# VH-VL binders against Cytochrome c oxidase assembly factor 8 (COA8), part 158

Target 1, 167 residues: Cytochrome c oxidase assembly factor 8 (COA8), of Homo sapiens (Human) (q96il0)
Amino acid sequence: APERGAERRDTAPSGVSRFCPPRKSCHDWIGPPDKYSNLRPVHFYIPENESPLEQKLRKLRQETQEWNQQFWANQNLTFSKEKEEFIHSRLKTKGLGLRTESGQKATLNAEEMADFYKEFLSKNFQKHMYYNRDWYKRNFAITFFMGKVALERIWNKLKQKQKKRSN

## First folded at step 13 (VH-VL)

Design je11 (from je1 with heavy chain Q100S L101P Y105W S108Y S109H P110A; framework fv_ebrasodebart)
Fold by ESMFold2-Fast, scan of step 13:
Structure je11 (fold): chain C 167 residues (1-167), chain A 124 residues (1-124), chain B 108 residues (1-108)
Amino acid sequence: as target 1 above (167 residues)
Amino acid sequence: QIQLVQSGAEVKKPGASVKVSCKASGYTFTSYGISWVRQAPGQGLEWMGWISASEGNTNYAQKLQGRVTMTTDTSTSTAYMELRSLRSDDTAVYYCARDSPYDFWKGYHAFDYWGQGTLVTVSS
Amino acid sequence: QAVLTQPPSVSVSPGQTASITCSGDKLGDKYAYWYQQKPGQSPVLVMYRDSKRPSGIPERFSASNSGNTATLTISGTQAMDEADYYCQAWDSSEDYVVFGGGTKLTVL
């Protein structure tokens, strides 16, 4: 017996009873991977009656996403640049050219590349520690605001029930 | 109405320093960064660096490292760019522009609002 | 070194389509941005992240970026579009922002 239909807790937009036209999404949308970070961006749905608190949560989530995309874009670009410099340096030390007879890029074996990965991780250890610290801080803030938004929605629902009972 | 208003034109002698201000209004200053871009007379645009309005983190163009300092004053929503040891080839119009709030915005820099520019003339 | 090359000038008659190119090694792997600058004025962002148009920029402005070339296209060009146009991208070799040399668009 499937239990999936028992309860649905989809995030309702601030005007949940408003008509959403066919062929339009009234929820968040996920885009293609970013060119630099390779992370998929989330395009947030903005309800017309968005509260100030809901706006703060959405902005925090958008800012956190942008921070993540920019961090990984920068990390990926730094990795690619330093990898190429490492390969060129090692090939020069061996007295080898940067291109093979066929015109393809000359490469190092997996054992030699392991040295680069070790150096890269060691050099970037502090940077990754700061990233993890900030990641936890941002997740804490998001969770905090999610809680506040949930309380606001409960309070608004209770106020609606009070109005309905006022006959 | 989003606006960036810069300080007035300056005439400096070689070896002097100049400090240009950029006052932001019409948006939450700390939610964005400020980039500085200069343009020598009749020449193209040259990026100088970026600063976070919230955290004060900076990223400077390598060729200007050691000569440029960028700061912000969040209480007045003002960004500053100081260029030291001025040379005649520093003669340019200096622009501030609204940018990303993050210092690792490599590839994501988009300058959506610009100040009116400040002409700095370096001559003897 | 990553250099963004633009033609120094492009001329077009009113109502015609203007195309301004920006060439750089593997530019399509990066985001391209476009700015319009009129004499004595500050630059104005007209296209961002390859093909996206800021609010307030007319729909006749469009752009693309693939391979080694980014292109700014102005359909139904008007006299008011006469200006210098600059492309911009991130420079991986220098680890900072790079601008093209600029293109003077003349609408005759």
Scores: ipSAE 0.000, ipTM 0.481, lowest interface PAE 13.1, mean pLDDT 80

Design je12 (from je1 with heavy chain Q100T L101R K106T S109T P110W Y113P; framework fv_ebrasodebart)
Fold by ESMFold2-Fast, scan of step 13:
Structure je12 (fold): chain C 167 residues (1-167), chain A 124 residues (1-124), chain B 108 residues (1-108)
Amino acid sequence: as target 1 above (167 residues)
Amino acid sequence: QIQLVQSGAEVKKPGASVKVSCKASGYTFTSYGISWVRQAPGQGLEWMGWISASEGNTNYAQKLQGRVTMTTDTSTSTAYMELRSLRSDDTAVYYCARDTRYDFYTGSTWFDPWGQGTLVTVSS
Amino acid sequence: QAVLTQPPSVSVSPGQTASITCSGDKLGDKYAYWYQQKPGQSPVLVMYRDSKRPSGIPERFSASNSGNTATLTISGTQAMDEADYYCQAWDSSEDYVVFGGGTKLTVL
């Protein structure tokens, strides 16, 4: 199979899918954990008469999910790669092979691995701080729009009730 | 029973267009996407693109961008794939398949079931 | 874009274990999927998400995916397993689906 070879920039919203499970339930559902991020995705139901405000909230939640998935997929990959490099480096320093005589993967003790974890967390402190900052900003925005949507639904329900009472 | 049934074989001249249909049954059509995959005689599988049955979002293989259009009709649970400016090397069996793609970031998509295939022959 | 390489053919005797490989750069960082196609028929999913077996697929089918290589293993291979086998992966960074070139399994 020939690949054309051109890399494209990804993350066009049109390129993603949000499958709704059964029509009967017609609400959001949670999928299985992603292999890379280990986070469970949410698939959003889109009502036929979605208001502009409801659409804005949904898109904000979708964008936040995508951002979160990408962050953790990259973080987990980085952790995995650096852990492997650390283990190999330490085994080489000890004059040990990467595998035991039985062909099993050679490992380090808990104390040595603790050094790696401490160094990894320290090295990534700034990155995690920026993640937490952005995560809080995004959740604040989502909460704010959830409040606006709730208020809109109350007003619409009140309007509907008044109209029915007058008839 | 979950099933995808495709339209019948087509014979076209170079430069013409072909539109293949894929009728879904046995599941909620809008809960899944449809991918289109073709196979030239004696050759392997080539992914052409994907469409969301609920939103109509599409993603096409780069080599087919500008020549292919995928659409759906939710009232009849039918997906369509139109290929324009046909060439002799477009001769292939065209398959539709139910796509379990979750989204851009999940890294997971597979095809089950597949339609029976539609042979499109392009010759003068 | 990514390319998946499969051997063009694999031959085994009935009852032997068949091994079909699928190689691609960083393939172990992606999910791999496997399809079986018999002559004149549509492909059938036989393995999904690296190592998961769909309902109706015999237990003799198993698979793995690590590093650069995904492997489909058929233990106790039977004549009915003779078919073309295709691996598939999805690359989220490129947002595309890629298939391997296919492997013809012959049971002699």
Scores: ipSAE 0.000, ipTM 0.455, lowest interface PAE 17.7, mean pLDDT 79

Design je14 (from je1 with heavy chain D99E L101I Y105H S108Y P110D; framework fv_ebrasodebart)
Fold by ESMFold2-Fast, scan of step 13:
Structure je14 (fold): chain C 167 residues (1-167), chain A 124 residues (1-124), chain B 108 residues (1-108)
Amino acid sequence: as target 1 above (167 residues)
Amino acid sequence: QIQLVQSGAEVKKPGASVKVSCKASGYTFTSYGISWVRQAPGQGLEWMGWISASEGNTNYAQKLQGRVTMTTDTSTSTAYMELRSLRSDDTAVYYCAREQIYDFHKGYSDFDYWGQGTLVTVSS
Amino acid sequence: QAVLTQPPSVSVSPGQTASITCSGDKLGDKYAYWYQQKPGQSPVLVMYRDSKRPSGIPERFSASNSGNTATLTISGTQAMDEADYYCQAWDSSEDYVVFGGGTKLTVL
């Protein structure tokens, strides 16, 4: 079965991320919107003393970002393709060409386009429901690990404070 | 068409400096980094360093730190690599390659397009 | 520090399957790449992100990456496949690119 986020098969210049952040930066970098997903990718900074738990949280956030980017890139491509197919199909049914007498691209009126949007939303309802479910699950997991990391940092601060007092 | 075109072969004496250029075309120059990779005769590939075309930030291989400088000129979509204090073991073909880094759960660093290479010969 | 180890050479008969390995600590947790280099030419990307094939690369090229070993597989090997093959990975902990030592594929 096809995945909602189709995987790219070549080194085409378009993709999920189009920016090249500085290496070994001391903070996260936010890139320009991806051509297909229209979401800004984030390059995560990796601390020198990253704990295994902090690494797990970071990788979970990175994986969630990749999943989210792929979903919206494919959704937007599917929307654009089906929109164009719908317009061409309706113009053909009316016996109209793809260009007007003035040489401009032929279009459908707002009422006809409303039919397409309704059909597209209806057809993709199940995909959107599964996306929302997975999005919430991923964010619950991230929140849970953020809590664990916070507790680990509190514990480390307490150990460091005790060590300073004994010295 | 995406293309990286490098400057011509150079012959240098030990202690001299060399500056190799890499002119990019067919894509938005500032959206990618440029990595430099060299190959001594009959040897394997060795990564030298990387530069961001948009930010100008660099990261160099440890063994070349202090001898290499990478720069870009956005107005001409050209990257440069200067290697100083040349030694005979710096004799190699020097390549530029377009690099895109993305830091996902399983991050990637793609070298999708390469220049034709520039032979630098260091001899007395 | 990450080091990628490849056999120096691999020999196969025409039409046989060639397998070139690339070994590194926890390599399967990273993306592996494969480059083909013929004498006097620039490296050409033949496999990227473990198992993906660029446009223009024959379907007989495939690859995998699991545990500590990445493998490039060439089925129905042809004389034109004779070249040096390099694996590559990005070491995010040291923030540098690492290449394997290269494998010379001979088709006899």
Scores: ipSAE 0.000, ipTM 0.501, lowest interface PAE 12.8, mean pLDDT 80

Design je15 (framework fv_ebrasodebart)
Fold by ESMFold2-Fast, scan of step 13:
Structure je15 (fold): chain C 167 residues (1-167), chain A 122 residues (1-122), chain B 108 residues (1-108)
Amino acid sequence: as target 1 above (167 residues)
Amino acid sequence: QIQLVQSGAEVKKPGASVKVSCKASGYTFTSYGISWVRQAPGQGLEWMGWISASEGNTNYAQKLQGRVTMTTDTSTSTAYMELRSLRSDDTAVYYCARDLYDFYKGYSFDYWGQGTLVTVSS
Amino acid sequence: QAVLTQPPSVSVSPGQTASITCSGDKLGDKYAYWYQQKPGQSPVLVMYRDSKRPSGIPERFSASNSGNTATLTISGTQAMDEADYYCQAWDSSEDYVVFGGGTKLTVL
């Protein structure tokens, strides 16, 4: 679904990963790039005795991945749609067909396409600024919770060493 | 001028559902979320949940999970809160509030609607 | 579950400084917010993110948040400040909002 002016933010993309990671993996698995977002999805390993803090971190990372996938899939679809519309309008203005004599798709030269790129970047400036803001906020939160998980693991190791020494 | 205007008072029987509306004006609706907060007569404030006006993502209070649904209509800049399976202890003034949810800072309520009294009695 | 504890009432004479506390475990690690509510009216945000004052709120309002206690301070208290005051914080572990029980400020 298309974006509706400045009042409306991105719509949910239709593209999703179709890969199947190895079953019963004991570590995170990274898949092939998604067709629409061009990002590699991560299948997060869930330990049998996951702590509440580890669960919070995992869910935060999963939510951030889904948000990132949706943003880039929508952005790429919008780019592709507007690019084709721009090419078609320019070819029509020149009185040219959509295909060359050899049957290949007709295209515009780099100079003409530069106009499209300028307009697209200008039009999407605020959207990209909000994306970057939210991306930094999400990464800060993830880093903070990664630190907490690391401290929890250090504490558990120290407790285990104390138990060994007491025996 | 930023304003949130809520629907009028409702009287419901136990087991019924109620849907309260909150129309926003004076700001870009999709730049902020909407939180719902209720207040039983003579009691304090209780947070019910939050909805993103842009994405539609929700986060509900644990004790209301399964009974509450929050939605938005971006074309009319209106938020909705539906509470099902009403009990007598759901009698309260229900407020909507503009919420700048920040992923690591949490929730903040800078502008509030006028409130909607929902009375649940036989 | 996180609980924010406020005194049920505070009484001051006009011109005196009112102090309203809000206590919770590690509250200083969270952002605290303060709301004023007069009878029959909606709450009004009077302090946000620990110590910041919204435009339109008198400069006699100030706040702090450290350790386990957030404090709302009203200097030179006026009769118009008589209201219920609520503190609010976010619980990061359960990802939900918690409000204090409220403090009735009386100016006599």
Scores: ipSAE 0.000, ipTM 0.447, lowest interface PAE 19.6, mean pLDDT 79

Design je16 (framework fv_ebrasodebart)
Fold by ESMFold2-Fast, scan of step 13:
Structure je16 (fold): chain C 167 residues (1-167), chain A 123 residues (1-123), chain B 108 residues (1-108)
Amino acid sequence: as target 1 above (167 residues)
Amino acid sequence: QIQLVQSGAEVKKPGASVKVSCKASGYTFTSYGISWVRQAPGQGLEWMGWISASEGNTNYAQKLQGRVTMTTDTSTSTAYMELRSLRSDDTAVYYCARDTYDFWKGSPYFDYWGQGTLVTVSS
Amino acid sequence: QAVLTQPPSVSVSPGQTASITCSGDKLGDKYAYWYQQKPGQSPVLVMYRDSKRPSGIPERFSASNSGNTATLTISGTQAMDEADYYCQAWDSSEDYVVFGGGTKLTVL
């Protein structure tokens, strides 16, 4: 039997649809933010007559997105883990338990937490600089290939226009 | 190895509620969803709903809206399905299944299933 | 709601090819999945995303999905393949999972 307040007879519709683009959609789709990376993934549409250059651009964009998702998921996980370890270590040093008398998770004051943030940022400074460098390199490559695809499409339109005029 | 182990069979009176558990092991529980599927005696499979083990988001089959609640306990890697206001036509084997919805590849499917829980609703 | 239609039963002799169909409006625009269920047992995934075979499923299982019809094909059918087979699809617009009515495969 359900206990009072344990579960309601009227279940609230918390129907959050899974995002899934139609299999044969003619455009890209943007999903909800990933829990760990907090980035919105893009599911790329693949045209039936995709050129090799267009495929190369799409692959590069997909690879860059995957790299970016992985970086931030790992970074956020590392931050959360090290924050928990820092708090645990400091509470142990003070002779305090991990939970308050009320059962709430014990925490540190703002000054002690500021020390953790400074240490974390300092420790990860070079890693973030390398991320930014690679991020710029990847975006430059994507922009370059976008330009090449644009030129290809212009050339194809000119070719089609010439073909229509020649007959 | 990957396993989903469900709670045992139950016999209920019409109007009662039942709560079936599904304990997952052998994988990272929060990386997958759990779908619930039931099968009346001699009948086919009927999807009941889905829950995200990481976020707790749910979506239920329209015909069960207002009667079903799905929950998870990440500390024990266990999913729960409660069905209320039971009717005789709710007599079925209830399955939990690992929901492999993959945003990049779309479309959910069920690669591992629990052993099933028989719920009998009779007077 | 979308409906997937399967023949109620299919009979085949050992060693012959069994073909189980699943029909639905524009099913080929969705991914189709196939499950095998033996009496008293849980369903087992035998084909996913139209034509992909999970590890542990024999090579004699294959599948296709085009237009309105998905097909599960079992070549060189064996007695152990006797079971109920269910197709499954997902409707992205309504976010619901639909199963076919099931096909009883008899190997005689």
Scores: ipSAE 0.015, ipTM 0.484, lowest interface PAE 6.3, mean pLDDT 82

Design je17 (from je1 with heavy chain L101H F104L K106R S108Y S109T; framework fv_ebrasodebart)
Fold by ESMFold2-Fast, scan of step 13:
Structure je17 (fold): chain C 167 residues (1-167), chain A 124 residues (1-124), chain B 108 residues (1-108)
Amino acid sequence: as target 1 above (167 residues)
Amino acid sequence: QIQLVQSGAEVKKPGASVKVSCKASGYTFTSYGISWVRQAPGQGLEWMGWISASEGNTNYAQKLQGRVTMTTDTSTSTAYMELRSLRSDDTAVYYCARDQHYDLYRGYTPFDYWGQGTLVTVSS
Amino acid sequence: QAVLTQPPSVSVSPGQTASITCSGDKLGDKYAYWYQQKPGQSPVLVMYRDSKRPSGIPERFSASNSGNTATLTISGTQAMDEADYYCQAWDSSEDYVVFGGGTKLTVL
């Protein structure tokens, strides 16, 4: 039977996610791409012997994922809305109908659409700059804690070796 | 103006069944689940289970598995909880609460809105 | 099933800080939620996702969750805060919800 979390569902950007991983997984579970963000969500596995440091790392990764999912869902929605508004405005300015002779939605050529993409990127430059700054900051923190967890695991193995040798 | 309105108090004999309703308003019913929580007189809160309003998928507390059934009617934005083979220790106030166990954008969501409660008394 | 342990009662004087704990194995791995319940009323969400406050809940309410213990802190406690407080967590491994036994906060 298909995994409950593997099924795609349509959701609003601020709406409810229907992704739910299988119970008692021994590994991280990766879900299908979210319709709005186009990012795959991850449900992190909780080991039975997880240390407080490992718990902190996992929670940090979860919070970062939620932040990232929301950012891209909102960005993609904004892009789609403004793209349609741009197309409508340009067609009206040129005195063209919203539909072609064949009844299809009227569109702009690639050269005209390039104007929109350039304007969208320029308008959102500061927003993307702050996103990149926060993304790097979050990943630096995650990498730092991953390093601490790795050192903790090495230390625990060394302690077990010493205990074994003393016995 | 989000509101959950529950059916009125019930008095039942041991062995009977009770069905409590919870009518939702002020939000898109199918975007959330409904959890059922009961509270015996002078006792704490006990989770009974949840249902997805969109898919009808249910998860019940192990203690109540086989005795409880949760359903929804999307046309009336109403959730139902039926408890069978009633015992005197099922005497409690039964609450419905808006719930979604996980939201990609917000993580796990709380019980943010609760019904007023339905007192079910089971006595001989 | 996981168990969340709360002290049965906590007493504070008006204006003092109240601290209500909720303990459970690896509770810091889960999101903790807090509910306030006054006699004869439905529970009201006061804190969610460990430390987040719903709109309408005063800033004097704060919370944390790490290791095995979640804590609800009410600074400058007022008479109106007198109520039963319940912690709650969702156990992702079992896909079920667990509540703490509740703490009666008395403001004397």
Scores: ipSAE 0.000, ipTM 0.519, lowest interface PAE 11.5, mean pLDDT 81

Design je18 (from je1 with heavy chain Q100E L101V S108T S109Q P110Y; framework fv_ebrasodebart)
Fold by ESMFold2-Fast, scan of step 13:
Structure je18 (fold): chain C 167 residues (1-167), chain A 124 residues (1-124), chain B 108 residues (1-108)
Amino acid sequence: as target 1 above (167 residues)
Amino acid sequence: QIQLVQSGAEVKKPGASVKVSCKASGYTFTSYGISWVRQAPGQGLEWMGWISASEGNTNYAQKLQGRVTMTTDTSTSTAYMELRSLRSDDTAVYYCARDEVYDFYKGTQYFDYWGQGTLVTVSS
Amino acid sequence: QAVLTQPPSVSVSPGQTASITCSGDKLGDKYAYWYQQKPGQSPVLVMYRDSKRPSGIPERFSASNSGNTATLTISGTQAMDEADYYCQAWDSSEDYVVFGGGTKLTVL
């Protein structure tokens, strides 16, 4: 199916490519949640006179968004696959089919599913810890460059003000 | 389109080493693992091992432990498999294949996309 | 190390149902996977997790796995289905991958 084919494609989040900001927008635009990561993508505004420092900040933010989208798209896919595998394995062990007599998807009770959630969280502890560490590093870098861009803008305003005063 | 493209055929003498490359495209390289499977002429498939593209951790088949090394280069989305101390019975087509799960030890191990294969001939 | 046993060859007439078996100790307690390989080509995944079909694989392919035997079934077999078929099992307890010896399907 198309849905199944899309689930097996792990290209960059498709939601971002579907939405275009208005031509003369001077603001960042937020799209709908991505199909795979379930995160809302941001389309960054590019000023006509973007400085090298502003470009570096924008690219850092874009790279961070792509990294974040990739992480959660993979995590959500892994969760879904392992949940299905766990349910199938437990039903198989009990000698039960994947479907009820009514043709509906067979399910496990909440107590049985608790075993899956506990195991999933436990085995993903290190992965989540590394994600958080990298997120902190990226956020620190972004904040640092935002500060540099702010100082550059203040300097440029002061420089323009001085020039206007002399002319 | 998802593709795994392998390096070309190799002819080696017994005792030499061979290093096969596998370049991935069309997907996020670090979201999947890469497994290596070989096939001797006219014989069946034999699993050699697996590597995580994101973490770099590996798991090798018991009989190849000590002779095989698997690595990745994330900047080029390429996986490598090096086999040392080659013997005539290492003559085979070597395949790389995408593993659909991020964690070899915890996930389902099956291979949804395969490279075209690399023939390695070991002869005296 | 687990061993998966397949018949070396299976022959069917066009339009008939082909059945390829894969036997292993308590295989029904593990997931089974199936690959198709045509001469000079790479293997292609045709069935995963016992009975699931990847996108692009025809509806005529189906599979089951119970007890000690997994079975790949091809209904209305076509000439294009002529190939070698390999089963594969994975066991989370053992962290290993094992393939069956392969079955050559001939459509005559």
Scores: ipSAE 0.000, ipTM 0.452, lowest interface PAE 19.7, mean pLDDT 79

